# Ledger of designs, part 3: VHH binders against BTB/POZ and TAZ domain-containing protein 3 (BT3)

Target 1, 364 residues: BTB/POZ and TAZ domain-containing protein 3 (BT3), of Arabidopsis thaliana (Mouse-ear cress) (q9syl0)
Amino acid sequence: MSSSTKNIPKPPPLPCITYQRFQSSTRKPSSLMRLVPKEALETWDKLFKEGSGADTYVETDNKSHFPAHSSVLAAASPVIATLLNQSRDKNGNTYLKIHGVPCEAVYMFIRFLYSSCYEEEEMKKFVLHLLVLSHCYSVPSLKRLCVEILDQGWINKENVIDVLQLARNCDVTRICFVCLSMVIKDFKSVSSTEGWKVMKRSNPLLEQELIEAVIESDSRKQERRRKLEEREVYLQLYEAMEALVHICREGCGTIGPRDKALKGSHTVCKFPACKGLEGALRHFLGCKSRASCSHCKRMWQLLQLHSCICDDSNSCKVSLCWNFKEKMKKLSKKEQSKWRLLVENIIRARNSLGPFSSRSSGLI

## First folded at step 16 (VHH)

Design J5 (from s78 with E103T)
Fold by OpenDDE, fold request of step 17:
Structure J5 (fold): chain B 364 residues (1-364), chain A 120 residues (1-120)
Amino acid sequence: as target 1 above (364 residues)
Amino acid sequence: QLQLVESGGGLVQPGGSLRLSCAASGFTFDSYAMAWVRQPHGKGLEYIATITWSGGWTYYSDSVKGRFTISRDNAKNTLYLQMNSLKPEDTAMYYCAKSSTGTPFIFQYKGQGTQVTVSS
């Protein structure tokens, strides 16, 4: 008696859903498509570096003098234009004094006014200095660049409050928003920083503003969550009602209408709530203590809810639909209003799923 | 009256260390960015270190980067500069500097200074 060990074929390996990590295409910083030809930028950069034809100079605190062109500087900044005019001596000579900042920052600043050229690492190093210079001398293009750099991960938990204060002083709303967002996202960590402690002492109004923003954000988040949860409950009720109608009209699983043979257990039911509802109905039909049973009470409520939505209670195959509809007519106006509101909320929730939600509108 | 009083300077051998202090008074210290500036004899002012209100960000010139550390104690209204691995080229008058009102990181006020001399 050769026991033919039927090699039950190993079930095919579950398809490795390769969660293709959507590698967030680190959009390479969009190479700011330099609309300006490279050769033009190089020409201006060369003019700055060589100082050929310079008619003025920029003075720094280290007594360094950068040769410059008054026309270029004046064209780049109206503030600098004014300063150059004010500096004009009897011989017509002009100068620009930029004091109180590192000489290297001034060099970068003046270079930028000529050619908009910079080294990325140096920009990151002097970004706060250059932000202030761009603000003080009204150079919007440099200010935008500084904002972009600050928005590219330069800000952290330790410096966020200081950067926020600087951004406010320089009227940089975008960076203020970024900083605020960081505070809201991780208030616990940020509020424990030295930046927060210092700000609390030096600028209590700002602290209050930030706290209010956090509270508001949390309130909005909570409200949104509550609404989503409520919506989910209404959708579940809708699905349960659809399943109820399906079971009562067509039959599903082990439960069906008395007048129809139950179609074999192998038909895939399209109603997600049918499996759960079938169990609940089975319990309801077999329960000897329906009046005291919490499960039966829920089923009664569902049946009552169905009766409120059903337009054809006289021909409805759902058990007790007609009875509940008649009972509903006898309810107080207040109770009727509650049921009406519930139905409206369920319908609203359903309609929010959009036309593509294949959830069969079986209840119309 | 606004006052910045630097201290801690002196004579030190190459490779030595010093800690400078700046006592601030007459203004709200924690409302201003602060800096250390040095001036070698016969030369101009060099901004060597900057610190924000809370110290959340610091800047160092390349000449002192990795050797000097700027810090502040806002409760004591004091700015510090820890100087390690001192070189003869670090010989200068060292000044504490305060940023201007409304324009952070533009330093308009400085103290009387403290002399640092690095010599064998």
Scores: ipSAE 0.843, ipTM 0.974, lowest interface PAE 0.5, mean pLDDT 87
Fold by OpenDDE, look of step 16:
Structure J5 (fold): chain B 364 residues (1-364), chain A 120 residues (1-120)
Amino acid sequence: as target 1 above (364 residues)
Amino acid sequence: QLQLVESGGGLVQPGGSLRLSCAASGFTFDSYAMAWVRQPHGKGLEYIATITWSGGWTYYSDSVKGRFTISRDNAKNTLYLQMNSLKPEDTAMYYCAKSSTGTPFIFQYKGQGTQVTVSS
C-alpha cells in the first residue's frame, strides 16, 4: 500500500501587504470642489450675488437685507425651510432673520447655501461662527468644511480647550478627538493655559474627563513599552537557546563537543548569541560556587528552558537536557505551568519576527 | 437677574484712546463667550470683537482690527475693550453682549451701552 505522499503544494506566499503608509496626501481642500463643474458653481454664485428673482430676504443685526430665494434656502436647510414657512406674511412674502452673529458670517453662510463658494482666509476667520451656524441650521456640508479647517492646524495650545468646549456643544466628535489628542500629547503645556484654568472652574467634570484620558493614555504607553521589552527578552532567550544548541552540537569558538574537532576561529558564526554564551559557559564550567552564583543560576535556567523546548531529549547533545526533562516531570503543576507559559511566550515572540526578519544586530 | 453694565465711554479726539469696561452679573461669566457690539446713530448693530471663554481665541471686524483689543478678567466678571487710534467713524453706542445659553457665539443679550464720541 504505497502511501502516495500527496505533495500538498506550498500555499502561495501571503501577498506582502506592503502597508503603504497612506501618506495622508494633504488633499488640498480644493479636491472636493472637483466634483462640480466650475461653471455651475459660478452660476449659483452669480445668482446669489445678483439676487435676480429673489422672493425672500435675509435680515441681519446691522439692518442689512440680502435678497434670497426661498426655494434654494429651504432645499439647503430643513430648519430654514421651517423658519421661512413660519415667516410667511399675508402677501406670501417670507423673510429669514439671522441675529446674534456678524453680518459677514451670515453673508458667507448664505452664499455657501447657494454655491458652496468661499474664500479660504474668510473661512478661517469665521470658522467658529460658521460651525455654530451650520449646527443651528442643520447644514452638514458646511459643518464638514468647518471641521476640516479646524483639523488643518487651526487649533493651538491656547485655544484648544475653548475649541473643545465649542465642539462638544456642536456635537462635533472629530474635533473633540483632535483636541483630546492635543491635550494628551502635550498635557503640561495645555494645563498651564488660561483655557485650562477657566475650564477647571467652569466645568470640573470636563477637567476630570481629560485628566483620566491622559492617565489612561500614559498607562497604555507604558504597557506597550513593557510588552516590547518583554518581547525583546523572549527573543534574546530564543537566540541564546539556539546558540546553546549550536555550541553543543557543532561547537563554536573555543567550546564544542568532545567528539568533534573545533573548526578554526575563522568561521563567522551565524548565531549572534554564541560569543556571549561562550563566555557564560566557560564561567559555568570553571565556577566553584555554582549553587550561589547568579551567572550559574542563569545558565541552569537556560539549560532547563532548552529541555522544555527540545523535542528530542534522548539524542540531544545539549548537556543535561534529558535530566532536566525528567526533572520537569516531577515539578509541581504550578511550576510546569510557568515553564509552559515561558516557552509559549518565546515561541510567540519568535513567530512575530516573520520569516525574513534577519535581526541585523545593528549595535547602535 | 442678568446684568451687563458698560462704562468708560466719552468724548475723545481723533487718534485718542479709550478703555471700555463691562461689568457682568447674574450669570457665570466664565461659561460664556462675550462680544462687543456697536451701533452708530441711525445704523444697525456691528459686531466688532468676540472673545471665547478663556480668551484663547478672539475675533475682530476689519473696521477695528489692529486698533482695538478685547480682553476679559473672569475673576472680576469684567469684559474690556481697549480702543486705540480712534476715528470719527468709531462714534457709536457700544454694547457688551453675552452669548446664548447652549449656543456659543450667538449673542442674545446686551447691556445698556456706553456712548463713544470721536470728534475734533
Scores: ipSAE 0.843, ipTM 0.972, lowest interface PAE 0.5, mean pLDDT 87
Fold by ESMFold2, fold request of step 17:
Structure J5 (fold): chain B 364 residues (1-364), chain A 120 residues (1-120)
Amino acid sequence: as target 1 above (364 residues)
Amino acid sequence: QLQLVESGGGLVQPGGSLRLSCAASGFTFDSYAMAWVRQPHGKGLEYIATITWSGGWTYYSDSVKGRFTISRDNAKNTLYLQMNSLKPEDTAMYYCAKSSTGTPFIFQYKGQGTQVTVSS
């Protein structure tokens, strides 16, 4: 048995987007926020406040009874629909009992079921009570609103652990992730709080879970760091090859004792590896034991590396480029693959840089 | 086994101060949010303050905000309510309440309460 207010239409389903458009406290952009006229929401808010045609009531701890409409409550919450079917007072009337929370929170909860109307300051004040009520009575639109409020700077290092525990109890995945992110980002600060200390004693399984999340995050950070260090090595090799080409092309056509052409390029050079390579190349050309000299071994390897990436086999200015290309053909297939992979990694690292990278522009 | 024992009530002049205590036993105190609830004679219950597990968040009703301070000492299993600038309308029986095991922020009280009377 239900009752209706004369000439007042059945309210629409309670979408969360609608309440955002008609509340002065929110400015969220959405075309869907414009689907419900203000007059319709005001009509249902008036029905809630006046209670015309009420067939049930909401009982709170403060002996206040809110007159209510079972059809509205049942349509808004399947949990409430079930409870109304199971509850009768001594006069046979149905009712909904909500005890254990401030009556103001109950008032706001029921009002939201009718019209999605709320005052922003009161919503912020009762956000945790309303989150729990929205969970208990399965009201997803109110839950989403509470989540949005919590995301607006409500959570800090002093309350993050308490909020995390509440969010887990209410199955609020978004807030759980926000809290976890704060724990991971500021672990030193959060782990020294009273909230962490209390959780360590009362919920050690959650502590274990959080510590494992921090360790996992550190492992990912270390892996990214190792990959960046590896990329740096490849870029240094590329810089050495660029310097080698530069020295050979500006060296007047021969590799020999220091002359004006080699000296000139060294004094104005933009290649940071050029100074060291000029000396290494000069040593390489004059060394009597190149095959066994450790100093020459590095130049030998650099020349081999260059030969693997050089496209100018007949016009290349780098000394011995053709010789190393022929030498490459005589290596085992396994060794050839190792050199080709190294070259591929070096080129990949170089190609991942933009023209304004910190490496190219000297950014610190 | 679960017990909540309120104490610290009494007669006080308007503008005076009083500190209520709630000794908890029979449950893991720091696993629950706590609240203070009051009941004026012949009237319903008013939830006036709540505090989370560690005290990281508190709520106060408008009737007491700025005058009352809820706190907890988890090492002593004790909840406190510091009441300052007391008014005659603060006269009530005061109870402490524990959140439910399965539903946080839904509070239950079980103690005898402690009477606070504010009169000249």
Scores: ipSAE 0.688, ipTM 0.894, lowest interface PAE 1.5, mean pLDDT 80

Design J5 (from s78 with E103T)
Fold by ESMFold2, fold request of step 17:
Structure J5 (fold): chain B 364 residues (1-364), chain A 120 residues (1-120)
Amino acid sequence: as target 1 above (364 residues)
Amino acid sequence: QLQLVESGGGLVQPGGSLRLSCAASGFTFDSYAMAWVRQPHGKGLEYIATITWSGGWTYYSDSVKGRFTISRDNAKNTLYLQMNSLKPEDTAMYYCAKSSTGTPFIFQYKGQGTQVTVSS
């Protein structure tokens, strides 16, 4: 649908689309069963331009009268059908009056009703006039085309507030969302525009709605970031506990059970936390003041945390696991609950990993 | 109640400049798109320029694009048309127009207009 990505295989055509693209003379087929042949569109465009057999006319402000076919106009718009039926004059002629709009926009509007043909440059030039005409005369296909044009880079920070107000007046929810997204993404720049200043004066309730949306979006982003950071901490704790078990059971690098052959400090280990834990565990095992050492505190915490998770009281290979289980029983119930809640959070963080996570685990 | 009062017209030589003004009252000016419309003698109306509520977007007919500039001062409730490089075919009565209350970009004019005459 765009001019990008020319060097990769094309995806299959989109199925079952009845909408025609904005681009003049070039139309991407979406489904052979639903697209109107090019020759049919050209035939209707020719009928519009020639006016052969016209039985009505469209009156504009500039004294021009566009010859037209009442059956075509009525089929394209139920509003126009009603207006034509009501406009039969004493001379037997019907008419459609479209005033207050440039005659070129009326010409493009009527041409679209016949054939959906349009010129890209002219369409962009009159897109706001045509959006309003499509709304007034209930022509959903033209409305959707105008929406597509506006969504293709027409809206910028200088016009976004004006377009938002137009979209609300024409009940165009998709453009309202696009405009809101731009306000949220670049609030500082948009709030400095003349469009914002005018809206502040003329529609202060809309200003408050937009400010609330920006604040809510920022709050959601901050909460999402906070949760991701929190989850990262829990995953690091999980990895450290897995590495502790691995070292105590099998050995890793230069540390492990005395009955295991050690591989050396340069060996790659599948457990990502092993290298960091090796030094901490070596210090812990050799420290003469473990109970009061600030450097040993992290190892004490890790051992305590492991003891809360471990189901294997009698054959656990993690050093001091049973001792920490006994110490856990001596803690107050408030302190016990704190440790159990931390374990729950660690398990929840582990379980939220997808199958394609960048994190590596020896057990997953 | 609603009033649109055009001013600034006059006689000018080809290549000259004029600045038209439209003083608006009786409605909330900031809430409406505005337009300039002209009527040459014996001919229909031509919508030559349109401006959104804040001026974030403008339209010009091909007959005036590059020569005319529409602008608005919402603090003064005034619409302007700067006309440069005037030609004899710009001779017309000029009206300002307000968009309809329920249908933006469908314009209504109510003033007496201001005459612009471009003659050597």
Scores: ipSAE 0.673, ipTM 0.891, lowest interface PAE 1.6, mean pLDDT 81
Fold by ESMFold2, look of step 16:
Structure J5 (fold): chain B 364 residues (1-364), chain A 120 residues (1-120)
Amino acid sequence: as target 1 above (364 residues)
Amino acid sequence: QLQLVESGGGLVQPGGSLRLSCAASGFTFDSYAMAWVRQPHGKGLEYIATITWSGGWTYYSDSVKGRFTISRDNAKNTLYLQMNSLKPEDTAMYYCAKSSTGTPFIFQYKGQGTQVTVSS
């Protein structure tokens, strides 16, 4: 510490705004314990503004020299600690040189190192400068604050590519993900922007990465849709098999075994596929050319499917169940594998339903 | 060879307008954020405007906000500063600055600059 640091002109005064967060009534307890008390922040902010006991200074391009405390700066940033140990001015005093940015951004940066105090409007104005400074000097708390500001609606389709490139240079994974998500969701719109056109010329590797990410996302989206469609088909087949067994054992609506009383078409049935199956089964029972009829083909396939799942060798009420079990044994190994796979997929789809499923089970 | 060549300065009456240009060569212009910096005689540097790669974000110092407009033409590798409503306080040497690849938004000027003088 020396009197020479007290001769350095003060930077222009900036208003002080205490960094505090007011939380909703449902706020999490851990959020309350992470904030420094307001009075502690005010004490450090006062030390910064008054400069009492300063032993070093911060030099900017605009001939603004901020008196500073080397112990505070070094504690806040290992990078600054190294730079202060290496610096000497004309008089042999240590200093921190920050050039290439507006002096107001430097002032806000140094103030933040002391107290975390900032003015919200000025923080938004200099958010990109401060993000870069926080990266260069390894100040994670300021970096997180800049990220929070950027994530709250600052990023739009016109600037998303510029922000993405900045975030990559500053290793800001959160903002890279946000930007990538925007590109994926609105690719046609984003790819038409000036930012995309500039990136195509200046950074073709990034363009390639983004296009590949869009293609991969579309492929995953298509795969999920395909699997959902398949699952729905499997569940419909399961429901049809349940309805077939129900009709053959108990009867439903206007169709059923000879020894069961039929309830008529106005009865609401617990088996959702019964109405659709009635027509197909009635055609099947009355068709004189069942073996070659294309309309009966679906019923033959349903009977074959049932026979693959049915464990009852002697008392099954489903017509031709035993015959299809014997037919299954005579099929080629390839054909048997196809039926086994289909059965497995149907059972997996049924078993994936939640514990409160309204669908019937256990009849097959 | 990296070059930044400023032009368009001159003598202007108060209230007048000038348009500064900065021709860039020897590097990929589209890859860098750019800035205008001025230095009044005997004083330090003032960063008066910055612009991102495509122009998606701009910054202006309070001293020029509303009067000056920064722009870039990436096809021509040229940075511009449109200066309107000029004041005697705007008298300075004006420099074009570029950022580095590893430290975006940390600017360095390289050119000779162009003098702007605002007087009656």
Scores: ipSAE 0.681, ipTM 0.888, lowest interface PAE 1.4, mean pLDDT 81
Fold by OpenDDE, fold request of step 17:
Structure J5 (fold): chain B 364 residues (1-364), chain A 120 residues (1-120)
Amino acid sequence: as target 1 above (364 residues)
Amino acid sequence: QLQLVESGGGLVQPGGSLRLSCAASGFTFDSYAMAWVRQPHGKGLEYIATITWSGGWTYYSDSVKGRFTISRDNAKNTLYLQMNSLKPEDTAMYYCAKSSTGTPFIFQYKGQGTQVTVSS
């Protein structure tokens, strides 16, 4: 009994998934305006359903025969065209055998080849079967539809690993990415599933790939957070410098220049850092142990930073600005470079807020 | 050698329950989707239930939906079918089926089957 090894073409080798950052343009699936008139679709659907003029048939495992048109099937799939040609008997008759899948899925598949018509609930029910059929018989249009359905909330934490494996087998990179994103988003939950446990045993390389992707994602997230925090610090320093200049030039609260009368404590200051800085300046002016005081040290650093940013130290009303600028000239090149870098970072942070980021002083 | 051995079939009254088992050997069980297929006398094969590698997804035909439950124990290399509320129309030879290598959800291998007869 010669086991006829049915020559199912070997799927091409799995491409190395170079995860290029597909920016998910959330383009809402624009209602693909059916470029095909409804009447035309109905005509093709009717032709399929009635089977009028059929010259071939599709056979399923339930011994059902669907009448079909060889020309339509061959036009829809090059694989089916080849299979029909191979099935040709001495009388010129052809047939297509689709075995190993539910008859309903085969019916939907063949109907789609005629008219692209389907029922939404049935598509959701047979989406994995149809994905595999579309892949095996090289029907890209059906494959795209299956991908769209899978991307619309069909995948969950329980099935994500199984769907990922299927997507890899069918060379569906978009769904692989969706599944990977889900794993990264909720690794704790997904790794506890039966899907993960089974995958770990059957495909340890895939587990390793997924773990590496999670680690990389977390590393990127941490780095992004660090950069944001650093930026915030530079912005705060910038605000403090502006407040310092304001206090020294115009006066604010209880502190101001010697040559100007302090405008009463009730004037709303536009500089958010003024209140804090005023307190720090008061301490600095009254402190008897400035050399050992941590608060005074911070104030000295701010004054030094100001001197680095100030373009006109000779006319500057900020105390000690000229002195610090002269002192800076005597610093080592390494120290000068550090201060320069700090100033550059502060200026860069400020410039990143764009012209419109008026921090609206929320009137509480 | 690949083997699928079905068991648990028998005679049952309408409304009764049966649990079928399929012992798998000769292949890596957890690397394949599995299915239950039935064949009534004189009729073709009907795919009634499918389960993915981990059981994360299942399919049921409309004829058995809500009454039958497919499950698997990968540690025991065993597939199960719990059948409740059995009807005379459920009388058939029941087969365990294995998916093809490289093509999940295309089932090419089946066991010897177990007979289920629902009769008053």
Scores: ipSAE 0.845, ipTM 0.974, lowest interface PAE 0.5, mean pLDDT 87

